VH-VL binders against q9h9l3. Designs and how they scored, part 362

Target 1, 176 residues: q9h9l3
Amino acid sequence: PRKMVAIDCEMVGTGPKGHVSSLARCSIVNYNGDVLYDEYILPPCHIVDYRTRWSGIRKQHMVNATPFKIARGQILKILTGKIVVGHAIHNDFKALQYFHPKSLTRDTSHIPPLNRKADCPENATMSLKHLTKKLLNRDIQVGKSGHSSVEDAQATMELYKLVEVEWEEHLARNPP
Key: E = the ipSAE of ESMFold2; O = the ipSAE of OpenDDE; V2 = 0.75 times the mean of E and O plus 0.25 times the DockQ between their complexes.

## First folded at step 21 (VH-VL)

Design x65 (framework fv_nivolumab; at its last fold request DockQ between E and O 0.93; V2 from the best seeds 0.89)
Fold by OpenDDE, fold request of step 23:
Parts: structure tokens; C-alpha cells; sequence
Structure x65 (fold): chain C 176 residues (1-176), chain A 122 residues (1-122), chain B 107 residues (1-107)
């Protein structure tokens, strides 16, 4: 398979007021949408806000969750050397406290041809939910149960595949 | 439509083992958490165990922990409950139940099988 | 574990009457509470989830309310098919637990 994976992370709130975004779930899928990694992750600090409506993370998920340091090692091992696709992926990398090479990063929230295909302004930042509905005719992030990082990662990969050829050619001519 | 069909129930002596199967259809089985819930004759409902879509997360009621094992074969759309060291108090109708949320194992039970009766008696 | 206590144990009513069932939790379960209906010889059926959301296909006469520790299932006007046992269930924490049930029987 291609050396390409898609990643999506869910974060909870830690710190005195819950304003620190800490990794609580990470999902990685391959080019075909198969799940390579999907773990609930225990932050090093006390969780103040699960942000369940958005994150989908509940107290129950933290029982026997993988400690952050261990999970981070597992995730980095998977990502190393891969082209990593994500949506607003800088947030995921920040939560992972990890820097992936720009030349190997693909952010579907900043791909003008993708926005053009969705009849959106090329320089606008569109949500994953909107792009997925418009281009894949699929509903994600539905209801009050919160996001599913697996579904979001799968959608992200499928969106990128729509513009992969054009965008990879563009990047080849204009390396980051 | 969603269908869940349990099998494997029967009469066994205390200390023996029994395996229950639950065949699922009508939904993408490999993307949902699955539960076992039991009901003793004339009694209420008791949650038994849960397994995540990929089998990596499992939880058990204290009453069965160490004796029962929940597992699944997604290629066969089948949920299992291996019951060891059975006791008289394990006598019940055992239901397999579908979790409500994709790629999660928490929440509720939106679809149930008709159940299979397990009787543990000397 | 979180203990759910339902009341009353038995509710005797006539068709057309309003039924009010209570479920009390030993500690807060936020809104992670569901209601199920079970008829004799049948599997339970999900009625309400997240305390107040009706499951797919459930008639409007069924409604749920409450949060924290006190919850209520209301059947605005009982139909003949509504006479059954009703269970509440919490999904706030492991292990999941059910109430002992309320039997709604015909008067």
C-alpha cells in the first residue's frame, strides 16, 4: 500500500480551567480506510472537561486508557516516514507534542483544489463535516454523542484522494 | 433490518463451561460495540460484558469477571460469550445487544436478540 | 456500582390514563440514562436514551425527563400495547446497571 496515512485526534480539557487541550483519543487509518491505530489515551494531568459533545470522550473511556507517553511512542512509530493526511492537522500534532515534516504533511483544510471542487472559496477554511457532506455525500459528526476520530480520519483520507494527483503534482513543482 | 440471533444455551451442571454465539446481520457489525445482558427467570436485567468493535477494549460485571470472556469474529459477524465455572446464579436468558454508536463501546442498547436460555443446575 | 431504584414497583392503570415512572440513581449519572420496555416472552426494546431522546420508531406518547439522580418516564395516554415492564439503565460508568423494573399492568 501507499506510504500514506490519515490521522484524527480527540482532545479533552486539562489545567485549572480546562483550557489545555490534551490528547484523549487518536485514530490512524491507511490509504484504504483500514484502522491502523485507535486508542483512548490517558492525559498526564487531571481531566477537567471531557468536552464530550465535541470529543466523544467520556469518563468510561479513561478506564484502562493508554498513558500518553506510551501512546505517543506508538503513534510516532506509525507516522515516521509516512505522508500524513489530516484536517487542521496542526491541532493534532500540537496535542501529540510532535512535529512532522511539512513536506510529508497534507492538511485537507488548506488544499485550494479541494475547496474548489466543493464550490467553496479556495482560500477559505472549511470544516471537515461540510467538505464530507458536499464531496462524499456522507454525514459525519452527527448527533450529540461527539466526534468519532475513526470516521473523521476515514473521511479525511477519502477527501484527499479526490485531489491527490493534482495536489501531489503541485507540491512537486512547489516544495514546501 | 438489524437482526441478532443467540444460540448455544442449554442445561449444564455447576462448574461446567458453555459458549454462547450471537449472529448479527443488517448492520456493519465490525464498527459497533456489542454487549451481553442477562435476565434470571422472573427477575430484572443485568449487564454482563461489552466489547469494542475491534475487540481491544472489554469490560465485565464483577459477578462474571474472571469466569466469562467476551469475544468476536468480525469476519463472521458473530459475538461470543465463553462462560466458565458456571454457577446456579448464572441461570438466565442471555441477550446479545448492539451498541448505539459506531466505533464506540459506550452508551445504550438499541437492538436486542431474542435471547438464549442458560440453566445451571445439579 | 451505581444503583438505580425504580418506583413504583407496580403501576395499575386503565387505557387512556397517564403513567409516570420514576428512576433514582445512587449518584449523578448526568443525562446518561435510558428506558427500556419489555413485554412477556420478548426482548427489551429501547424507548428513551440520553434521558429525554426518543429512539427511532418510538411513539410520541413516550417521553423522558430528568438529569443527575432523578429521572421520569411518562406515557401520556396508555395504549393496550403499553402494558409491560419498564427498566431504566445508566451508561455513566462501569458497570452498566439497570433498575429493578416497574410493571405497568391493566387495572
Amino acid sequence: as target 1 above (176 residues)
Amino acid sequence: QVQLVESGGGVVQPGRSLRLDCKASGFTFSTYGMHWVRQAPGKGLEWVAVIRYDGKYTYYADSVKGRFTISRDNSKNTLFLQMNSLRAEDTAVYYCAKGTYRYDYTGYFDYWGQGTLVTVSS
Amino acid sequence: EIVLTQSPATLSLSPGERATLSCRASQSVDSYLAWYQQKPGQAPRLLIYDASDRATGIPARFSGSGSGTDFTLTISSLEPEDFAVYYCQQSYDWPYTFGQGTKVEIK
Scores: ipSAE 0.934, ipTM 0.960, lowest interface PAE 0.5, mean pLDDT 96
Fold by ESMFold2, look of step 22:
Structure x65 (fold): chain C 176 residues (1-176), chain A 122 residues (1-122), chain B 107 residues (1-107)
Amino acid sequence: as target 1 above (176 residues)
Amino acid sequence: QVQLVESGGGVVQPGRSLRLDCKASGFTFSTYGMHWVRQAPGKGLEWVAVIRYDGKYTYYADSVKGRFTISRDNSKNTLFLQMNSLRAEDTAVYYCAKGTYRYDYTGYFDYWGQGTLVTVSS
Amino acid sequence: EIVLTQSPATLSLSPGERATLSCRASQSVDSYLAWYQQKPGQAPRLLIYDASDRATGIPARFSGSGSGTDFTLTISSLEPEDFAVYYCQQSYDWPYTFGQGTKVEIK
């Protein structure tokens, strides 16, 4: 079977008033939750707002960060040919300036069987924090120190595993 | 219970080298950043270096940069400090300290070892 | 690098009294400030992080406040075990730095 990875990114604010979201951390884990990639990434533009309360990114992280262009190349080599799992994953791909094949993309924010397991409306967009608490009995994104992209990627993979058999069969019968 | 135990301190002459070890237990060592902090006899605390949970990111105080190397072996739950070209001003008790945040290397030091004394003297 | 200046250098008090320790930063460190306690021959012990959050197991008599450049550690009613040296530490920027310490001693 095709290898599967989970990805999560943290973004900082660039551009006018810090409104542009630029990649500052990317974490990729394998099926078992082992870390394959976890790098701080220096945006090519000036960082206006670290967004630390949510991103967990501080200026110390940027001192030895990998330039965006180099990091993007490294990340895309890992993703190529793999099923990529994420939560609201279009935001991660937008920050990477990349679109992964739809047939190889799994978005835990939009899987009806997963929402059903959480007793949520099937067409609702549920947060990773809520799904993880309800279905895995774990707390992620706790406190004021910001999110961990490693923890978030690990949680995303575990959530997908709950519906993997059903959803992979559904996609085989209903190719995207 | 979190426990950090330093070893490898002693008396050495200036210009010599020494390696400090810190054995960790009671927490998932491979998910936390680790630090070295030192304290000269009768003096205050000085931060020395940090290493991220996976060893891929480090940072050093200017006073030790180029002479000291922080490293870790996650399979042995052990933090290291290789100290080269030692100077009299490096004389201190050296503490290993656990970082506060999982999967990070910034922050504070929530658990400390008891320290190991390094004396650099002719 | 960011310099942290603690005052007073020594605070002589009796058990039951209130202790107020000051830490001033040479530039804003937002709320990235911690307080540690150290007794002779022992390692430091984290009391307060992020300016005001108590570390695990720290009694309620310890409280921290402040942001930017001015920070305070308060011990509302000193216990015999609280007579020690106290250090502030910033994690705003590399290198991390400590204040020079305030010794709280029995009068």
Scores: ipSAE 0.834, ipTM 0.922, lowest interface PAE 0.8, mean pLDDT 94
ESMFold2, look of step 21: ipSAE 0.815; ipTM 0.915
ESMFold2 (binder alone), look of step 21: mean pLDDT 94; pTM 0.958
OpenDDE, look of step 21: ipSAE 0.924; ipTM 0.957
ESMFold2 (binder alone), look of step 22: mean pLDDT 94; pTM 0.956
OpenDDE, look of step 22: ipSAE 0.925; ipTM 0.958
ESMFold2, fold request of step 23: ipSAE 0.797, 0.807, 0.832; ipTM 0.912, 0.915, 0.921
ESMFold2 (binder alone), fold request of step 23: mean pLDDT 94, 94, 94; pTM 0.955, 0.954, 0.954
OpenDDE, fold request of step 23: ipSAE 0.933, 0.933; ipTM 0.960, 0.960

Design y124 (framework fv_fezakinumab; at its last look DockQ between E and O 0.83; V2 from the best seeds 0.81)
Fold by ESMFold2, look of step 21:
Structure y124 (fold): chain C 176 residues (1-176), chain A 123 residues (1-123), chain B 111 residues (1-111)
Amino acid sequence: as target 1 above (176 residues)
Amino acid sequence: QVQLVQSGAEVKKPGASVKVSCKASGYTFTSYYMHWVRQAPGQGLEWVGWINPYTGFEWYAQKFRGRVTMTRDTSISTAYMELSRLRSDDTAVYYCARSGTYYYDQGPRFDPWGRGTLVTVSS
Amino acid sequence: QAVLTQPPSVSGAPGQRVTISCTGSSSDIGLGYEVHWYQQLPGTAPKLLIYENSNRPSGVPDRFSGSKSGTSASLAITGLQAEDEADYYCQSYDSSLEGWVFGGGTQLTVL
């Protein structure tokens, strides 16, 4: 069986009026929730809006941040050949400028059995915070200091484990 | 409607450099990646590298690192590939090709392609 | 040498079915990366034919189909027509090379 990891990224605003999302932190955890990677990343573009209230990224984090090209190489080596679990994960891969195989991608924002477990509509796009509260009895993303990508990646892995057997069997019968 | 228009044929001596252009029209230039692929006469396709036109981030095939530079000018929706220290075996047609940036919009497939630019390197 | 292996040529009579194989490795197709196919008519640029293993873009007739299994992919052409005479290339991503890779190409002749 393939090894599995979970990823979560924090973005800052670049480009015109800061509306483009660029990678500024990435955290990767293994199946047991142990941290494999957690780095602040310096985008190749000028930062217009740190988005600190949501991202938790501040100017001081960029002082010693790993340049994007180097960080991307490190991250992709970890992801290669693995099932990668994330929440709204297409945003993470777009920020990495990388196409991970669809067959190795799991998105906890779009798993009908997971929604059903949370007593939510099967086809709704549910937030990580909401699913984590309902299914893991944990509060994440608390306070005004922004999200923790380590906390979010760990929550994402635990959520996937709740439906892993059922969903992996579904995907085997219905390849993406 | 979507088009990639490439610069004309080039003849170069060994040791020179060449810069090929690819002008995009019919879509938002900065929203898609641009790839370069070459084809030597009678031979197959060989991927050279790609550029993100929005950020300028580039990535090259290992064979070409140190000899190729990919750039763009967003004001005229044009991508460039420059190959230096040319050798006779760099003689090829050089194509540009567009790919998406994520699976929900084109994904990784190359569509469309430019018509190609013949670069001939001979003494 | 091309990273993905294709037969150098195949042939068929009008109306027949032909297949073109594309064999990769555990670092590309075998690792899960999708396969794309391109048709190159004589003297022209390549044109997208099949993407993400089996999908046809609009304008490509349904007699062209693709499949993938293990480390290999296959392009099938049914109802072979004279205008199908072209070169055909498969493509995938290779993690060891950290880049896009093509097959060596297959010249299809219609008898």
Scores: ipSAE 0.853, ipTM 0.928, lowest interface PAE 0.7, mean pLDDT 93
Fold by OpenDDE, look of step 21:
Structure y124 (fold): chain C 176 residues (1-176), chain A 123 residues (1-123), chain B 111 residues (1-111)
Amino acid sequence: as target 1 above (176 residues)
Amino acid sequence: QVQLVQSGAEVKKPGASVKVSCKASGYTFTSYYMHWVRQAPGQGLEWVGWINPYTGFEWYAQKFRGRVTMTRDTSISTAYMELSRLRSDDTAVYYCARSGTYYYDQGPRFDPWGRGTLVTVSS
Amino acid sequence: QAVLTQPPSVSGAPGQRVTISCTGSSSDIGLGYEVHWYQQLPGTAPKLLIYENSNRPSGVPDRFSGSKSGTSASLAITGLQAEDEADYYCQSYDSSLEGWVFGGGTQLTVL
């Protein structure tokens, strides 16, 4: 069986008016929640908005940040061949400008059994924060200091583990 | 209608450079990747590289690194591919092709394609 | 030269069924990356025929079908017609090469 990892990324605003979401931090954890990767990443363009309230990214984090293309290479090496779990993971892949096989992707924001377990509509898009609180009785993304991508990645993995067996069986019967 | 209109045929000497353009219309230029693929006469398709018109991120096949430069002008929805230090085996029809920018959108399928630009390298 | 392997040519009579194979490796198709197929009529640019292993874009008849298993993919054409005479290319992504790759192409002749 393939190894499984969970990923969470933080983005800052670049480009005109800071509307471009650029990768500024990436965290990857294994099945047990051990951190495999956690780096600040320097976007190729000037940062207009650190989005600190949400991203937790500050100017000081960019001083020794890993250049994007280098970080991208490191991250892709970790992800390649693995089942990648994330929440609204399309945003992470977008920020990485990366394509992962659909068959090896798990998005916890689109798993009906997970929503059902949380007493949410199966086809609704629920936040990671809400699902984590409801199903794990844990508070994440608290305060105003911004998110912790490590914490979010760990929560995402734990959520997936709750429905792993059922969902993997479903996917086996209904491959993407 | 989504269209990719490419520049006209080019004839170059060995050692020269060529710059091919691809103007996009009928869709949001910055919402899709632009790829370049070439095809030598009587040969198959060969991927050259791609660029994200929104971010400017470009990535090239190993074979072309150091000789190819992909750029874009978002104001006119145009992508460019420049190939330098041309040699005879660079003679080919060069295509631009669109693919999805984001994982859950169009994805890496190439659609549509430009009509191609013939680049002939001869002494 | 091509990373993905296709037979150089296939042929069939009108109305027959033909298949074109596309063999990859553990770093592309075998890694799970989707396979796309393109049709290139003589003197024209390639056209998307099948995407993500088995999906048909609008306008592509159901005579065309795609499948994927292991490190290989296959394009099937049923009810072969004269207008199907063309070159066919499979495509995927190769993680080791860090780029998209094509098959060598298959020339389909309708007898």
Scores: ipSAE 0.764, ipTM 0.909, lowest interface PAE 0.8, mean pLDDT 94
ESMFold2 (binder alone), look of step 21: mean pLDDT 92; pTM 0.945

Design y125 (framework fv_fezakinumab; at its last look DockQ between E and O 0.79; V2 from the best seeds 0.81)
Fold by OpenDDE, look of step 21:
Structure y125 (fold): chain C 176 residues (1-176), chain A 123 residues (1-123), chain B 111 residues (1-111)
Amino acid sequence: as target 1 above (176 residues)
Amino acid sequence: QVQLVQSGAEVKKPGASVKVSCKASGYTFTSYYMHWVRQAPGQGLEWVGWINPYTGLEWYAQKFRGRVTMTRDTSISTAYMELSRLRSDDTAVYYCARSGTYYYDSGPRFDPWGRGTLVTVSS
Amino acid sequence: QAVLTQPPSVSGAPGQRVTISCTGSSSDIGLGYEVHWYQQLPGTAPKLLIYENSNRPSGVPDRFSGSKSGTSASLAITGLQAEDEADYYCQSYDSSLEGWVFGGGTQLTVL
């Protein structure tokens, strides 16, 4: 069986009025929650909105941040060949300008058994914060200092582990 | 309908540069990647690189890094590919092609394609 | 020189079934990346024929089908017709090259 990692990215606003989401931090953890990667990343464009309230990113974090193209290479090396778990993971991959195989992707925002376990509608898109509180009895993304991508990645992995056996069996019977 | 209209054929000398344009219409230009693929006469398809028209960020095949530059003008929904230090083996039809930004959009499949621009490099 | 390997040519009579193979490696198809197929009629630009291993875009007849297994993919054409004479290319993504790759192309001749 392939190794499994969880990823979470933080984005800042670039472009006109800061509407473009650009990668500014990426965190990757292994199956046990150990941090494999956690770097601030410098977007190729001028940052208009740090979105600090949500991203946790501040101007000081961009000092000595890893240039995007370099970071992308580092991140892709870690993800390649692995089952990648994330929440609303398409946003992370989009920010990375990366395509991971569907068969090796696990999005905790679209796992019906996970929602069912949390007493949520199976086809609803629930937040990571809500699922983590409901199923792990843990508060994440608290305060006004912004999110921790490491914490979010760890929570995502733990949530997936709750339904891993059932979901992997389902996917084996119903490959994408 | 979605269309990609490319600039006309080019004839260049070795060592020169060529800039091919691709004007998009019928869809939101900044919501899809723009790829460039070339095909030498009687040969197969070769991926050159892509650009994100939204951010302007580009990514090139290793073979072309340092020699190719992809840009875009969002005001006129036009992508550009410039290839410098041209050689005879750069003679090819150059295609622009659209793809989605992720699987939930339209995925990495190339659709549609421009009609191609012939670039001939000869002394 | 192409990363993905296709037979240079295949042929069949009208009404027959033909298959075109596309063999990759552990860094592309074998890694799980999806395969797409393109049809290129003589003197024209490529056209998307199959996407994500086995899906047909609107307008593509159901006599075209795609499959993927292991490090290889296959395009099958049933009820071969004269208008199917063209070049066919498979496409995937190679993680080692960090980019999209094409097969060498297969010329299909309808006898």
Scores: ipSAE 0.809, ipTM 0.919, lowest interface PAE 0.7, mean pLDDT 94
Fold by ESMFold2, look of step 21:
Structure y125 (fold): chain C 176 residues (1-176), chain A 123 residues (1-123), chain B 111 residues (1-111)
Amino acid sequence: as target 1 above (176 residues)
Amino acid sequence: QVQLVQSGAEVKKPGASVKVSCKASGYTFTSYYMHWVRQAPGQGLEWVGWINPYTGLEWYAQKFRGRVTMTRDTSISTAYMELSRLRSDDTAVYYCARSGTYYYDSGPRFDPWGRGTLVTVSS
Amino acid sequence: QAVLTQPPSVSGAPGQRVTISCTGSSSDIGLGYEVHWYQQLPGTAPKLLIYENSNRPSGVPDRFSGSKSGTSASLAITGLQAEDEADYYCQSYDSSLEGWVFGGGTQLTVL
């Protein structure tokens, strides 16, 4: 059986008016929630907006951050051949500039059985914070320092485990 | 109407360099990746590398590292591939091709392709 | 050391079904990377024929189909027509080479 990991990334604003999202932190955890990777990453473009309130990224974090191409190589070595779980994971893969196989990708923002467990509309796009509170009785993304990608990746893995058997069987019958 | 228009044929001597252009129209240039693929006469397709036009970052096939440079000018929606220290076996048609950045915006498939630029290297 | 292996040529009579194989490795198709197919008519740039294993872009006839299993992929052409005479290339991503890879190409001859 394939190994499974969960990923979460924090983005900063680059480009005109800081509207383009660029990778500034990436955290990866294994099935048990142990941290496999957690690094601050220096974007290849000038940072216009650190988005600290949400990203938790500050100028000090960028001083010794790993340059994007190096970090991307490290991250892809961890992801290669694995089932990768994330929340709104398309944003993470776009920020990495990488096409992970669809058949190995799991997005907790778009799993109907997970929404049903949370008493939410089956096809709604639910936030990680909402699902985590409802289904795990945990508060994440709290405090005044922005999100923690480690905390978010761990929550994402735990949410997926709630529906893993059902969803893996569904995907086997309905290949993406 | 998505279109990639490439520069005209080039004839070069061994040891020279060549710079091929690929002008994009009908879509947002910086929202898609650009690839370069070559085909020697009577031969198959060979991937040379790709560039992210937004960041300007490039990745090259190992065979070409140290000889190829991919750049772009976002003000005119144009990608460039420069190949240096040309040899006779660099004679090929050089294609540009677009790919998406995630599956919902066309994914990793190459579509469309430019018509190709013949580069001939001869003494 | 071609990463993706295709037969150099294949032939069929009009109306027949032909298949073109594309065999990769555990670092590309076998890891789950999708396979794309391109048709190249003589003197022309390649054109997308099948993407993400089995999807047809609009304008491609439904007699072209693709499949993938294990480390291999296959392009099938039913109702073979004279205009199908072309070169066909499969493509995927290879993690060990850290790049995009093509098969060696298959020349289809319509008899």
Scores: ipSAE 0.818, ipTM 0.922, lowest interface PAE 1.1, mean pLDDT 93
ESMFold2 (binder alone), look of step 21: mean pLDDT 91; pTM 0.940

Design y126 (framework fv_fezakinumab; at its last look DockQ between E and O 0.88; V2 from the best seeds 0.85)
Fold by ESMFold2, look of step 21:
Structure y126 (fold): chain C 176 residues (1-176), chain A 123 residues (1-123), chain B 111 residues (1-111)
Amino acid sequence: as target 1 above (176 residues)
Amino acid sequence: QVQLVQSGAEVKKPGASVKVSCKASGYTFTSYFMHWVRQAPGQGLEWVGWINPYTGLEWYAQKFRGRVTMTRDTSISTAYMELSRLRSDDTAVYYCARSGTYYYDSGPRFDPWGRGTLVTVSS
Amino acid sequence: QAVLTQPPSVSGAPGQRVTISCTGSSSDIGLGYEVHWYQQLPGTAPKLLIYENSNRPSGVPDRFSGSKSGTSASLAITGLQAEDEADYYCQSYDSSLEGWVFGGGTQLTVL
């Protein structure tokens, strides 16, 4: 039985016209929702667009942020050997420049039983905000101050728990 | 179509440095990782490290840290590997190989490979 | 020495099935990292055969297959042909070395 964690990241815009998403905050919670990691991270590239309305990242957060290579090392030590739950999690792993095993990855944006519980099309990609409201009766990502990666990681873990038994059985029969 | 073209063979003396190039074509150079792998004569494959061509960030195998430098020039879609303080046991074919950055349209697999650059270190 | 262990050689007659094992540790294959396989014909660069344990890229015949269990992976070649004579390498990621690792290679001889 492997341990399970949930991850959520906030990105800023780097590269031409700020279109590249670079890691600027990462939060990891355990199965019970306790925070294992929550750090602001300084991207190795110049920040073109803080994307504050969605990311919650401001210039002041970067002043003492952990440099990317150091933060990545800390994060990978936590993720190694664990089932990692996230929402649209490929974006998080791309930002970390890390290939977590597919067999240990759970993406709440792609779980048909979870969509079914929300009365959504089984193969649709649903937002975290929508699923959380529908299935947990909770409003997240409220206002224009940006998302909280702690709040989002906690919501993601709670959503996964709703389908955990069914989905883990499915994956055991149908290895990714 | 997608190709990795490497620089020609090199003969070096112990203590010298060598810089091998790998020119990419047929794809967006900055959207994929570039790896370096070597193979001593009659021996197996050994991973040296990788570079993210977009950011210039590099990651080296422990064995090569302090002697290897990986760089790139995005204006000519070319990756470089420089190995310093050469020893006779650095004699090998040095390959570049491309990998993806996430699973959906490519993944960690190495595809394609360059044809290799023979580096011979002898007195 | 290679991080992943492969037999140094295997052989088979045309039409037969051969398997090539690849054994890792609890820090690589055993921790869940996927296995990739490469074929290297004499004097050439390696070529991707199998990726992410069992997937075949376009152009690789279905007589090549891969599997993974526990700390080990296996490459199977059925309907063995003379052109399959080559060296074969497995590859994975190792968390303790923080990098990509290869097997020592297996020389396949077609009798």
Scores: ipSAE 0.792, ipTM 0.908, lowest interface PAE 1.2, mean pLDDT 93
Fold by OpenDDE, look of step 21:
Structure y126 (fold): chain C 176 residues (1-176), chain A 123 residues (1-123), chain B 111 residues (1-111)
Amino acid sequence: as target 1 above (176 residues)
Amino acid sequence: QVQLVQSGAEVKKPGASVKVSCKASGYTFTSYFMHWVRQAPGQGLEWVGWINPYTGLEWYAQKFRGRVTMTRDTSISTAYMELSRLRSDDTAVYYCARSGTYYYDSGPRFDPWGRGTLVTVSS
Amino acid sequence: QAVLTQPPSVSGAPGQRVTISCTGSSSDIGLGYEVHWYQQLPGTAPKLLIYENSNRPSGVPDRFSGSKSGTSASLAITGLQAEDEADYYCQSYDSSLEGWVFGGGTQLTVL
């Protein structure tokens, strides 16, 4: 079986009025929650909004940040061939300008058994924070200093583990 | 309807540069990737690279790195591909083609294609 | 030069079924990347025929179908018609090359 990793990315605002989401941090953890990658990334465009309240990114983090193209190469090397778990993961892949195979993608924001376990509507899109609190009894994304992508990636992996067996069986019967 | 209108045929000498344009209409230019694919006479399709018109970020096939430059002008919804240090084996029809940015918009499939621009390199 | 392997030519009589294979490797189709197919009529630009292994865009007849298994993909055409005479290309993504790749193309002749 393929190895599994979880990913979480933080984005800053670039472009007109900062409406473009650009990758500024990426964290990848293995099945056990060990950090495989955690780097600040320098977007190719001028940062208009650091979105610090949510992203946790500050100007000082960009001083020695890894250029996007270099970081992208490093990240893709890690993700290639892996089952990649994430929450609303399409945002991460979009920010990476990358297409991971659907068959190797697991999005915890769209797993009905996970929502059911959390007493949420199966077809609803629940936040990572809510699911983590409900199912793991853990508080993430607390405070005003911004999110920790490592913490979020770890939480995402732990959530998936709760439904891994059932969901993998489902996917085997119903491949995308 | 979605349309990609490309510039006219070009004839160049070896060592010269060529810049092909692709004007998009019928959709939001900055919401999709623009790809470039070429086809030598009687040969198959070869991917050259893509550009994100929103950010200007580009990514090239390894074969063309250092020799190709993709740009865009968002004010006129136009993408450009410039190929330098031309040689005879660069003779081909060059296509622009649209793709999504992720599976939710239209994915990595190329649709639609421009009609192509013939670039002939001869001494 | 093509990373994906296709037969250079296939032929069939009107009404027959033909299949075009597309063989990749462990770094493209075999890695799970989706396969797309394009039809190129003589003297025209390629047109999307099948996307993401087996989906048909609007306007594509249901006699065209696609499948994928392992390191290979296949395009099937049933009820072959004269207007199907064209070149067909498969496409995927190669992780080792960090880019999209095409098959060498298959020329379909309707006898």
Scores: ipSAE 0.878, ipTM 0.936, lowest interface PAE 0.6, mean pLDDT 95
ESMFold2 (binder alone), look of step 21: mean pLDDT 92; pTM 0.945

